# VHH binders against Uncharacterized protein AF_1994: the designs that were tried, part 18

Target 1, 207 residues: Uncharacterized protein AF_1994, of Archaeoglobus fulgidus (o28285)
Amino acid sequence: SVTVGHTTVYYTNVPDAKAEVLAGYLQEEFGFTSDTDILLSMSGNEYEVRIPSSYSSPSEVEESFKVYFALLASRVSEEVFFGSPVKLVLVTHQNDELFAVKNQYSFEKAGRVFVYFKGVDREQAFNLANYLESLVGENYDWDVIFEQSEGVYHVVPFVGINDASELTPEMENSYQSMATELEDVLGGDVVVHLVNFEGYEVAAFEG
Key: E = the ipSAE of ESMFold2; O = the ipSAE of OpenDDE; V2 = 0.75 times the mean of E and O plus 0.25 times the DockQ between their complexes.

## First folded at step 9 (VHH; framework vhh_8fcz_2)

Design u4 (from u1 with T99L; at its last look DockQ between E and O 0.79; V2 from the best seeds 0.00; counts 0 for: pae E 2.9 > 2)
Fold by OpenDDE, look of step 9:
Structure u4 (fold): chain B 207 residues (1-207), chain A 118 residues (1-118)
Amino acid sequence: as target 1 above (207 residues)
Amino acid sequence: QVQLVESGGGLVQPGGSLRLSCAASGRQFSYYHMSWVRQPPGKGLEWVSAISSSGGSTTYADSVEGRFTIIRDNDKKMVYLQMTSLKTEDTAVYYCAKLWGSKTYDYEGQGTQVTVSS
């Protein structure tokens, strides 16, 4: 085992260095304040990371957490395991599975803007991240999904609204402008999809 | 790393009001439900209120229902607890916590002392 802060990683058939990096990564990510035991193993070419929680049943796991957990899987894959497949498993204290997710995206970052991308070039993801970072500044946390379908770029920022009625005219203008500007940045048709932190789309803007 | 810093506590008379603030850090803030918990003198940790990640849903302990209001600002990474009609039994150290389950919490701040006394 290896311990960083309050995070202890128990591992089998995994290099010591990987376990140590994972321990540090999860400690920083979750900010555990009590001793927390992580289980790291390898099945085939996939790393499995089991993270304990106080949830009692799968139905208790919030949708927003599931979204977060899914994005985390992609980050862990690239930043800890250098792009290797990763399965994150949320478990009870008795090690019963509550929720599991595999890495789905690659990701690029600019400041605190994280672009999770699939089906697009890393360079485009980087360009998107830089554009967004220039808009919101270095201290703004932003997760954005970036995909391409049928020649259209889909930019999906997570936002703190649940209904389109919550959009002010100023917000609508800003996101409309974003969609238009991104067509120049990315060199193609763009649709910006606003999704809440539970992953539901609340509005869309075409460039 | 994730940090939670509480403030706004103080001494107030019964029937008075206070507004507590919690400054949060970390990218995952907007994905988590947040809670206020409190520890009365000589007692264990008691849940007070919770708010959903988006702020669209709130819940309260029976003992504070109708008197306390929990609010969050995800842009500022802040959680607030507006307390009104304070009672002596509300005296406690109040903590801001991430909800890590239905009734369990992850908190790391020093808390803020609320004392209700005539």
Scores: ipSAE 0.235, ipTM 0.612, lowest interface PAE 1.4, mean pLDDT 91
Fold by ESMFold2, look of step 9:
Structure u4 (fold): chain B 207 residues (1-207), chain A 118 residues (1-118)
Amino acid sequence: as target 1 above (207 residues)
Amino acid sequence: QVQLVESGGGLVQPGGSLRLSCAASGRQFSYYHMSWVRQPPGKGLEWVSAISSSGGSTTYADSVEGRFTIIRDNDKKMVYLQMTSLKTEDTAVYYCAKLWGSKTYDYEGQGTQVTVSS
């Protein structure tokens, strides 16, 4: 096993160096203050990471945490395992499975703008990240999903409102302008979908 | 990493008001349900209030409902507790905390002291 701070990774069929990077990554990500045991294994070409929690049953896991956990799987895949397939499993202290996700996206960033992308080129994801960073600055935390379907680019920023009734005219104008400008930046039709932190769409703007 | 720093406590008379602040860090803040807990002198932790990650749902302990309001600002990474009609039994160190599981709390700040006395 390897330990960084309060995070200890127990691993099989995985190089020591990758286990150590994972331990450091999870220690920084979760900020564990009590000793926490992570199980890491590889089966076929997929890494499995089991992360203990105080949840007692699957129904206790809130939707916002599931959204976060899914995004984390993509970051772990890219930043710890060089893009390899990753399954993150949330478990009880008895190692019973509560919730599992596999990485669904590749990952790019500019400053603190994080773009999780699928079905688009990495250069386009990088252009999107830079565009968004130019709007909010290098120290603004922003998670954004970016994908293409049926010839349309879908840009999905997470936003701090719960439903459409919280939209102001200023927000509407800003996101409409963003949708229009992104058609030039990305070179195609764009829809910007605002989602809350539970993952529910609250508004959409067509470029 | 998520750090939580509480402030805004003080000495007030019964019936007074205070607003507590909690400054958080890290992008994951917006995905956590957040809570206020308190520790009265010589007693254990007592849950006060919770707010969902988006701010759409709030809950309160019976003893504070109608007097306290929890608010969050995800852009500024802040949680607030607006307290009114304060009573001597509200005297405690107040902590903000991440909700982890049912009512399991993670807190790392030193808290902020609220003292309600004549």
Scores: ipSAE 0.386, ipTM 0.712, lowest interface PAE 2.9, mean pLDDT 88
ESMFold2 (binder alone), look of step 9: mean pLDDT 81; pTM 0.828

Design u5 (from u1 with Y32W; at its last look DockQ between E and O 0.85; V2 from the best seeds 0.64)
Fold by ESMFold2, look of step 9:
Structure u5 (fold): chain B 207 residues (1-207), chain A 118 residues (1-118)
Amino acid sequence: as target 1 above (207 residues)
Amino acid sequence: QVQLVESGGGLVQPGGSLRLSCAASGRQFSYWHMSWVRQPPGKGLEWVSAISSSGGSTTYADSVEGRFTIIRDNDKKMVYLQMTSLKTEDTAVYYCAKTWGSKTYDYEGQGTQVTVSS
C-alpha cells in the first residue's frame, strides 16, 4: 500500500507510481484529516477506485454529491490515469457499494475554470476554458460541461442559483452576451445552459 | 485542497449572542451538505446543526432549536452559525464539517472556542 497524508491506497494490478499519484490526488481533493483507506484495482482497461464515506445507505447520497462524484471521475481519469476509463465507487466504511459512476468526459482547465467535454476537440475545450477564465478571473472555481449534439455546441456552466426566479436582468444579459460571443469563439451555433449544483437546468440562452 | 477554518468564538455571558463563521477553500463546498458540531469540555462530539448544499433545508439538535440559525453562502464558500440566548451548557469547541446524509459528519479544522459563563 502507499500513503500520502491521511490517504492510504491499497492496490492490485496497478503500478506503485500510479497508486501514489492517486493517493496524493485524493488527499488534496478531500482534505482527509482521518485515516482513509482507498481500494484501487484494474480489470481489463478500467481502473476501479473505491472511496469510503460515512453515508449509511444509497438513499442518503444527495443529488449534489452524485453530480460532484461524476465530475470527479472524469478528473481522476485524466489527471491520474492519462485518460484511461475509471469507475469511482462510493462505499461505506465496510466497503458496501452506495453509488458508482464511470468517467463520461475528457477534462481541460484554465486557472480554476474546469471544462468537462465530450464530442468536441481538446483545443476547443481549451479555448472555452480560457474565455471563461478571462470573464471570472484566475481565482473563481467554475465547473462547466461542454459537448456537441446535432451540430450545436452546448455549454453548461454550474451556477449558484436554484431556479429561474433568482435570475436578474443583468445576469440574463451577461449570459446572453456570453452565448453570442461563444459562437465566434467556438465557430458554430451555441446554447448556454445554466444548471444548479444538483444538475437541474435553470435557464438557457441561444447565441 | 479543501480546508475549513472556523472563527467567531469568544467569552460571552448567559443570554448573549455570537456568530460563528466557517470559511472553505475548495470547489467541493457547493456540492456538500455542511454541519456545525461541538465538543463540550471533557465530552465527545455532538451534532448541532446541518444545512443542505443549496441552503434550502436546515436541521437542528433539540437543545439548540429556536436559538441557533445555520446559514450558508456558496458564492463566498461560507457557513455561519448565529447563536442567541446562549446557556452555560453551550460552552464547547465548535467545528464546521461535511455532513454525510444525516447527523454523521467529518471535520478537519481546529475549531473555535465558545465559553458561556458569568
Scores: ipSAE 0.629, ipTM 0.831, lowest interface PAE 1.3, mean pLDDT 90
Fold by OpenDDE, look of step 9:
Structure u5 (fold): chain B 207 residues (1-207), chain A 118 residues (1-118)
Amino acid sequence: as target 1 above (207 residues)
Amino acid sequence: QVQLVESGGGLVQPGGSLRLSCAASGRQFSYWHMSWVRQPPGKGLEWVSAISSSGGSTTYADSVEGRFTIIRDNDKKMVYLQMTSLKTEDTAVYYCAKTWGSKTYDYEGQGTQVTVSS
């Protein structure tokens, strides 16, 4: 085992260095203040990371947490395991599975803007991240999904809006402008999808 | 690293009001439910209130229902607890906490002292 802060990683058939990096990463990510045991193992070419929680049943796991956990899987894959497949498993204290997710996206970042991308080049993801960073500055954390389908770029920022009625005219204008500007940045048709932190689309803007 | 910093506590008479603040760090703030918990003198940790990640849902302990209001601002990464009609039994160190379930939590801060006394 290896311990960083309050995070202890127990591992089997995984290099010591990987376990140590994972321990540090999860400690930084979750900010555990009590001793927390993580289980790391290898199944084929996939790393499995089991993270304990105080949930008692799968139905208790909130949709927003599931979204977070899914994004984390992609980040862990890229930043800890250098793009290797990762399965994150949320478990009870008795090691019963509550929720599991595999990495779905590659990951690129600019400052506090994190772009989770699939079906697009890393360079485009980087360009998107840089553009968004220039808009929001250093004090705003932003997670964005970035995909391409049938020649259209889909930019999906997670936002704290749950209903379209919450959009002010100013917000609508800003996101419409974003969609238009991104067509120049990315060199193609763009649709911006506002998604809440539970993963539901609230509004869409075409460039 | 993730940090939670509580403030706003103080000495107040019974029937008075206080507003507690919690400044949070970390990207995951907007994804997680948050809670306020408190540690009364000589007692264990007690759950006080919770708010959903979006702020659309709130829950309260029976002992504070109707008197306390939990609010969050995800843009500012803040959680607030408006306390009214304070009672002596509300005396405690108050903490904000990440919530893992409806009433489960992981608290990190130093807390803020609330003392209700005549």
Scores: ipSAE 0.513, ipTM 0.786, lowest interface PAE 0.8, mean pLDDT 92
ESMFold2 (binder alone), look of step 9: mean pLDDT 80; pTM 0.817

Design u6 (from u1 with S102R K103S; at its last look DockQ between E and O 0.56; V2 from the best seeds 0.40)
Fold by ESMFold2, look of step 9:
Structure u6 (fold): chain B 207 residues (1-207), chain A 118 residues (1-118)
Amino acid sequence: as target 1 above (207 residues)
Amino acid sequence: QVQLVESGGGLVQPGGSLRLSCAASGRQFSYYHMSWVRQPPGKGLEWVSAISSSGGSTTYADSVEGRFTIIRDNDKKMVYLQMTSLKTEDTAVYYCAKTWGRSTYDYEGQGTQVTVSS
């Protein structure tokens, strides 16, 4: 096993160096203050990472945490395993499975803006990340999904409001302007979909 | 890593008001449900209030319902507890906590002391 801080990775069929990188990544990501045991294995081409939690049953796992966990799977795949397939499994302290996801996106970033993308090229994802960073600066944590469907670019930023009733005219103007400007940045038709942290759409703006 | 720092406690008379603040610093904050819990003198921890990650759902202990309001601001990474009509029974150290269901929560701060006395 390999330990970084409070994170210990027990692994099979995985190089020592990758287990250590994973331990460091998860220690930094979760900031565990109590000793935490991670199980890492590889079967065929897919890494499986089992992460314990204090949830006691599948029904307790909130939609917001499932959203976060899915995004994390894509980051772990890219940053720890060089884009290899990853299955991330949320478990109880007794190792009972609560929720599992596989990485679904590629990942690009500019500062603290994280862009999770599919069906678009990395250059476009990087251009989006840089554009968004120019708007919010280097200090803003921002998760954004970016994909293409039916010839339209879909830009899906996570936002700090719960539903459409919280949308102010200032926010509407800002996101409408963003949707319009992104058509030039991305070179095509754009829809910006605002989602809350539980994954529910609260508004959409066509460029 | 999510860091939680509580503030806003103090000495107040019965019937008074206080607002507690909890400052967080990690990108994960917006995905967590959050709670306030408290520890009265000589007693164990008591759950006070919880708020969903989006802020759309709030719950309260019976003893504080109608007097306390939990609020969050995900852009500023803040959780607040607005307390009104304070009673001596509300005297406690108050902690902000990450919530794993109703009865499971993790707190990391030193808490903030609320003292309600004549």
Scores: ipSAE 0.532, ipTM 0.778, lowest interface PAE 1.8, mean pLDDT 90
Fold by OpenDDE, look of step 9:
Parts: structure tokens; C-alpha cells; sequence
Structure u6 (fold): chain B 207 residues (1-207), chain A 118 residues (1-118)
């Protein structure tokens, strides 16, 4: 085992260095204040990371957490395991599975903006990240999904709005402008999809 | 690393009001539910209130229901606890905590002292 802060990683058939990096990564990510045991193993070419929780049943796991957990899987894959497949498993204290997710995206970052992308070039993801970072600055944490379908770029920022009625005219204008400007940045048709932290679309803006 | 800093505590008479603030740092704040917990003198940690990641749902302990209101601002990374009709038994050190689960939370702050006394 290896311990960083309050995070202890127990591992089998995995290099010591990987376990140590994972321990540090999860400690920084979660900010555990009490001793937490992580289980790391290899299944085929896939790393499995089991993270304990206080949930009692799968139905208790909130959608927002599932979204977060999914994005984390992608980051862990790239930053800890250099792009290798990763399966994150949320478990009870008795090691019963509550929720599992595999890495789905690659990601690029600019400041505190993270672009999770699939089906698009890393360069485009980087351009998107830089554009968004220039808008919100270093003090804003922003996760954005970036995909392409049928020649259209889909930019999906996570936002703290649950209903379209919460959008002010100023916000609508800002996101409409974003969609228009991104067409120049990306060199193609763009649709911006506002999604809440539970993964539901609230509004869409076409460039 | 997630950091939490509580403020707003003080001395107040029974029936009075206070507003506590929690300043959060680090990424992923908006994905987490947040809670306020408190530790009365000579007692263990007690859960007070929770708010969902989006702020759309709130829950309260029976002892504070109707008197306390939890609010969050994800843009400012702030969590608030508006306390009204304060009672002597509300005296405690109050902490804000990142919550993942029904009753599990992590907190690192020093807390803020609330003292209700005549």
C-alpha cells in the first residue's frame, strides 16, 4: 500500500509508482479529511479504481455525482494512467458496487477550464479551452463536453441553471455570442448546449 | 485541494439571528452537495442542514427546521446558513462540509463559533 495524506491505495499487480500517483491525485481531488482506502487493480488492460462511499444503495447516488464521477474517470485515465482504460467504481464500505463508469473522453485544459472531448481533434479542444478561459478567467472552474456530430460542433458547458426561466437576457445574449464566436474559432457550425450538473440540457444556442 | 473557510459566527441573544458563510476553493465545487454541521460543547458532531449541488434541494435537521435556511452560490463558491430564532442549544462550532452520501461529509475548516446566551 501507499499513503498520501488521508488517502491509502491498496494495489495488486500494479506498479508502485502508479499507485502513488493515484493516491496523490485522489487526495487532491477529493480533499479527504479522514482516512480513506482506495483499491487499485488491473483487469486486462484496464485499471480498476474502487472508491468507498457512505451510500447504502445504487438508487441513492445522485445524478450530479454520477456526472462528476464520469468526468473524473477521464481525467484519471490521462493524468494518472497516461490514457489507459480506467474503470472507477463507487463502492460501499463493504465493497459492494454502487456505481461504475469508464473513461469516455480525452481532455484538455486552459487554466481552470477543462474540455472533455471525443470525436474531435485535440487541437480543437485546446482552442475551445483557450477561448473559454479567456472569457471566464482563472478564478472560474468550468467543465465542458466537446463533441462533433454530422459536421456540427457540440459545445456542452455545465452550468448552475436547472430551468430555462433562470436565464436572464444578459445570459442569453452571452451564450448566443459564444455560439457565434466559436464558429470562427472552430471553423464550423456550432451549437452550445447548456447542461445542468445533473446532465440535463436546459437550453441550446446555435451559432 | 478543496478548502473550506467558515465565518459569521458570534454572540447573540436567544431569538436573535446570524448568517454564517462558507467560502470554498478548488475545482468541482458545483458537483458536490454541501452541509452545515455543528459541534456543541461537550457533544459530538451534529448534522444541521444540506443543500444539493445545484441548490434546488435542501434538507434540515428536525431541531433547526423552520428556523435555519441553507443557500449556496456556485458562481462565488459560497454556502450560507441563515439562522433565525436562535436558541441556547444552538450554541456550537459550525462547520461547512462537502457531502457525498446521505450522512457522510468532509470538512477541513476551523469552523465558526456561535454562542447563544442571554
Amino acid sequence: as target 1 above (207 residues)
Amino acid sequence: QVQLVESGGGLVQPGGSLRLSCAASGRQFSYYHMSWVRQPPGKGLEWVSAISSSGGSTTYADSVEGRFTIIRDNDKKMVYLQMTSLKTEDTAVYYCAKTWGRSTYDYEGQGTQVTVSS
Scores: ipSAE 0.170, ipTM 0.573, lowest interface PAE 1.6, mean pLDDT 91
ESMFold2 (binder alone), look of step 9: mean pLDDT 81; pTM 0.828

## First folded at step 10 (VHH; framework vhh_8fcz_2)

Design v1 (from t4 with Y32W; at its last look DockQ between E and O 0.77; V2 from the best seeds 0.00; counts 0 for: pae E 2.2 > 2)
Fold by OpenDDE, look of step 11:
Structure v1 (fold): chain B 207 residues (1-207), chain A 118 residues (1-118)
Amino acid sequence: as target 1 above (207 residues)
Amino acid sequence: QVQLVESGGGLVQPGGSLRLSCAASGRQFSYWHMNWVRQPPGKGLEWVSGISSSGGSTTYADSVEGRFTIIRDNDKKMVYLQMTSLKTEDTAVYYCAKTWGSKTYDYEGQGTQVTVSS
């Protein structure tokens, strides 16, 4: 086992260095203030990370947490395991599975803008991240999903609105302009999908 | 990566009001449901109130329902607890905490002392 702060990683069939990096990464990510035991193992080419929680049943797990947890899987894959497949498993204190997710995206960032991308080149993801950073600054936290389907780029920023009625005219104009400008940045058709932190689409803007 | 710092506590008379603040730092704040919990003298941790990630849903313990109001500002990364009609039994150290289950809460700060006394 290896311990960083309050995080102890118990591991099997995994290099010591990986366990140590994971321990530090999760301690920083979650900020555990009580002793927390993480289980790290490898099955085939996939790392499995079991993270304990005080949830009693799967129905208690909030949708926004599931979104967060899913994005974390992609970041852990890229930043801890250098792109290897990862399965994060949220468990009870009795090690019963509550929620599991595999990494779905590659991960790129500019400042505090994080782009989770699939089906597009890393260079394009980096260009998107830089463009977004130029809009919001270097100190703005923003998660964005970036995909391509049937020749159309889909840019999916997570936003703190739950209904389209919450959009001001200024916001609508800004996101419409973003969609238009991104067509020049990316060199193709773009649709911007505003999604809330529970993963539900609120609005869409076509370039 | 979310760190929490509580403030706004103090000494008040019964029937008085206080507004507690919780300042969050780091990323991913907007994904977390947030809570206020308290620890009365000589007692265990007690859940007080919760608010959803977007702030669209709020819940309260029966003991504080109608007197306390929880709100959040995701742009400022703040959580607040407006307390009114305070009672002596509200005396406790108050903590803000991320939702991490129904039984226990992940809190990082030192808390803020609320004392209700004549």
Scores: ipSAE 0.580, ipTM 0.795, lowest interface PAE 0.7, mean pLDDT 93
Fold by ESMFold2, look of step 10:
Structure v1 (fold): chain B 207 residues (1-207), chain A 118 residues (1-118)
Amino acid sequence: as target 1 above (207 residues)
Amino acid sequence: QVQLVESGGGLVQPGGSLRLSCAASGRQFSYWHMNWVRQPPGKGLEWVSGISSSGGSTTYADSVEGRFTIIRDNDKKMVYLQMTSLKTEDTAVYYCAKTWGSKTYDYEGQGTQVTVSS
């Protein structure tokens, strides 16, 4: 096993160095203050990471945490395992499975703007991240999903409102301007989809 | 870096009011279910109130229902506890905590002392 801070990784079929990187990554990500045991294994080309929690049943796991956990799987894949397939498993203290997710996206960033992308070039994801950072600055946390289907770019920023009734005219103008500007930045048709932190769309703006 | 910092405690007479604040950092905050917990003098930790990640669902311990209100602001990464009609039994150190953590309510701060006394 290998320990960084309060995080100990027990592993099989994984190089020591990768287990150490994972331990450090999860310690920083979760900020564990109590000793926490992570199980890491590899089967075929997929890494499995089992992360304990205080939840006692699947129904206790909030939808927003499931969204977060899914995004984390993509970051772990890119930052710890060089883009390899990753399955994250949320477990009880008795190692009973509560929720599992596989990485769905590749990952790029500019400052603290994180772009999770699929079906687009990494260069395009980088262009989107830089554009968004130019709007909000280097120290603003922003998670954004970016994908393309049938020639349309879909840009999906997470926002702090729950439904359309919370949209202000200022927000509508800002996101409409963003959608229009992104067509030039990305070189194609764009739809900006605002989602809440449970992953539900609250508004959309065509460029 | 993830950090939770409590403030707003103090000495108040019975029937008084206080607003506690919790300043958070880190991108995870908006995905967390957040809570206030407290530790009365010489006693164990007691759950007080919880709020969903969106702020749309709130829950309260029976002893504080109707007197305390939990509020969050995800844009500012803040959680608040508005306390009214305070009783001597509310005397405690209050902590801001998340619930999806490893083994128990995860709290990092030293808490904020609330003392209700004549």
Scores: ipSAE 0.455, ipTM 0.735, lowest interface PAE 2.3, mean pLDDT 89
ESMFold2 (binder alone), look of step 10: mean pLDDT 80; pTM 0.812
OpenDDE, look of step 10: ipSAE 0.374; ipTM 0.714
ESMFold2, look of step 11: ipSAE 0.450; ipTM 0.721
ESMFold2 (binder alone), look of step 11: mean pLDDT 80; pTM 0.814

Design v2 (from t4 with T99V; at its last look DockQ between E and O 0.53; V2 from the best seeds 0.00; counts 0 for: pae O 2.5 > 2)
Fold by OpenDDE, look of step 10:
Structure v2 (fold): chain B 207 residues (1-207), chain A 118 residues (1-118)
Amino acid sequence: as target 1 above (207 residues)
Amino acid sequence: QVQLVESGGGLVQPGGSLRLSCAASGRQFSYYHMNWVRQPPGKGLEWVSGISSSGGSTTYADSVEGRFTIIRDNDKKMVYLQMTSLKTEDTAVYYCAKVWGSKTYDYEGQGTQVTVSS
């Protein structure tokens, strides 16, 4: 085992260095203030990370947390395991499975903006991340999904609204401008899809 | 999960006001619904108020409806409870928690003491 802060990683068939990096990564991510045991194992080419929680049953896990957990899987894959497949498993304190998810995206980071991308070039993801970072600065954590289909770039920021009626005129103008400006940044047609933290689309803006 | 620290409690007379604060740490804050719960002396935990992850939806216990207001700031990772028209029966230790509509509350903070007395 290896311990960083309050996070202890118990591991089998994994290099010590990777376990240590994982321990530090999760300690920073969750900010554990009490001793927390993480289980790390390797099955085939996939790393399995079991993370304990205070949930007692799968039905207690919020949809928004599932979204967060899924994105975390992609980050852990790239930042801890250098792009290897990762399965994150949320478990009870008794090690019963509550929720599991595999990494689905690559990601680029600019400041506190994370662009999770699939089916697009990393260079384009980088350009998007930098553009978004210039808008929000370093004081806001922002997750954005970035994909392309039928020649159209789909930019999907997670936002703190649940209904289109919550959009102010200022917000609408800002996101419309974003869609227009991104067409220049990315060199193609762009649609910005606003989704809430549960993953539901609440509005869309065409460039 | 999210680490929480409550503050803002104190001694106040009936009819007075207090504003509680909950400071959160961890990147996952914005992905949780947040709640205030309280434990009166000699009683179990009771739910007070909840706010959705986005802040677009709020709910209140019947006993505090119209008197308390819950708000959150995801940029600052803060949750607040504005309490007005306080009553002696509002005396309790107040906690912030991520559990939504459950009798099993997930809170790790020490809470903040609110005492309403003449």
Scores: ipSAE 0.126, ipTM 0.554, lowest interface PAE 2.5, mean pLDDT 90
Fold by ESMFold2, look of step 10:
Structure v2 (fold): chain B 207 residues (1-207), chain A 118 residues (1-118)
Amino acid sequence: as target 1 above (207 residues)
Amino acid sequence: QVQLVESGGGLVQPGGSLRLSCAASGRQFSYYHMNWVRQPPGKGLEWVSGISSSGGSTTYADSVEGRFTIIRDNDKKMVYLQMTSLKTEDTAVYYCAKVWGSKTYDYEGQGTQVTVSS
């Protein structure tokens, strides 16, 4: 096993160095203050990471935490395992499965703007990340999903409003301007979809 | 790391008001249901109030409902507890926390002392 801070990774069929990177990554991500045992294994071409929690049943896991966990799986795949398939499993302290997710996105970043992308090339994801960082600065945490379907780029920023009734005219103007500018940045038709932290769309803006 | 720092406590007379603040760090804050818990002198932790990740749902302990309001600002990574009509039994150290489903509280700060006394 390997320990960084309060995070100990027990592993099989995985090199020591990768287990250590995972331990450091999860220690920084979760900031565990009590000793926490992570199980890491590789079967076939997929890494499995089992992360304990104090939830006692699947129904207790909030929808927003599941959204976070899904994004985390993509970051772990890219940053710890070089894009390899990852299954991230939330478990009880008795190792009973509560929720599991596989990475679904590739990952790019600029500053603290994180772009999770699928169906677009990395150059475009990089251009999107840089554009967004230029708007919010290097110290703003921002998670954004970026996809293409049916010839349209879909840019999906997570935003701090719960539903459409909280949308101000200033926000509407800003996101409409963003949608229009992104058509030049990305070289095609763009829709910007605002989602809340449970993953529900609250507004959309065509470029 | 998610760091939680509480502030805004103090000494107040019964019937008075205070606003507590909790400053958080880390991008995962916006995905967490956040809570206030308190520890009265010589007693264990007591849950006070909770707020959903996007702020759309709030809950309160019976003893504070109607007097306390929980608010969050995900862009600034802040949680607030607006307290009014304070009573001597509200005297406690207040912490902000992530609550796991079994009422297991993750709190990191030293808390902020609220003292309600004549």
Scores: ipSAE 0.558, ipTM 0.804, lowest interface PAE 1.7, mean pLDDT 90
ESMFold2 (binder alone), look of step 10: mean pLDDT 81; pTM 0.820

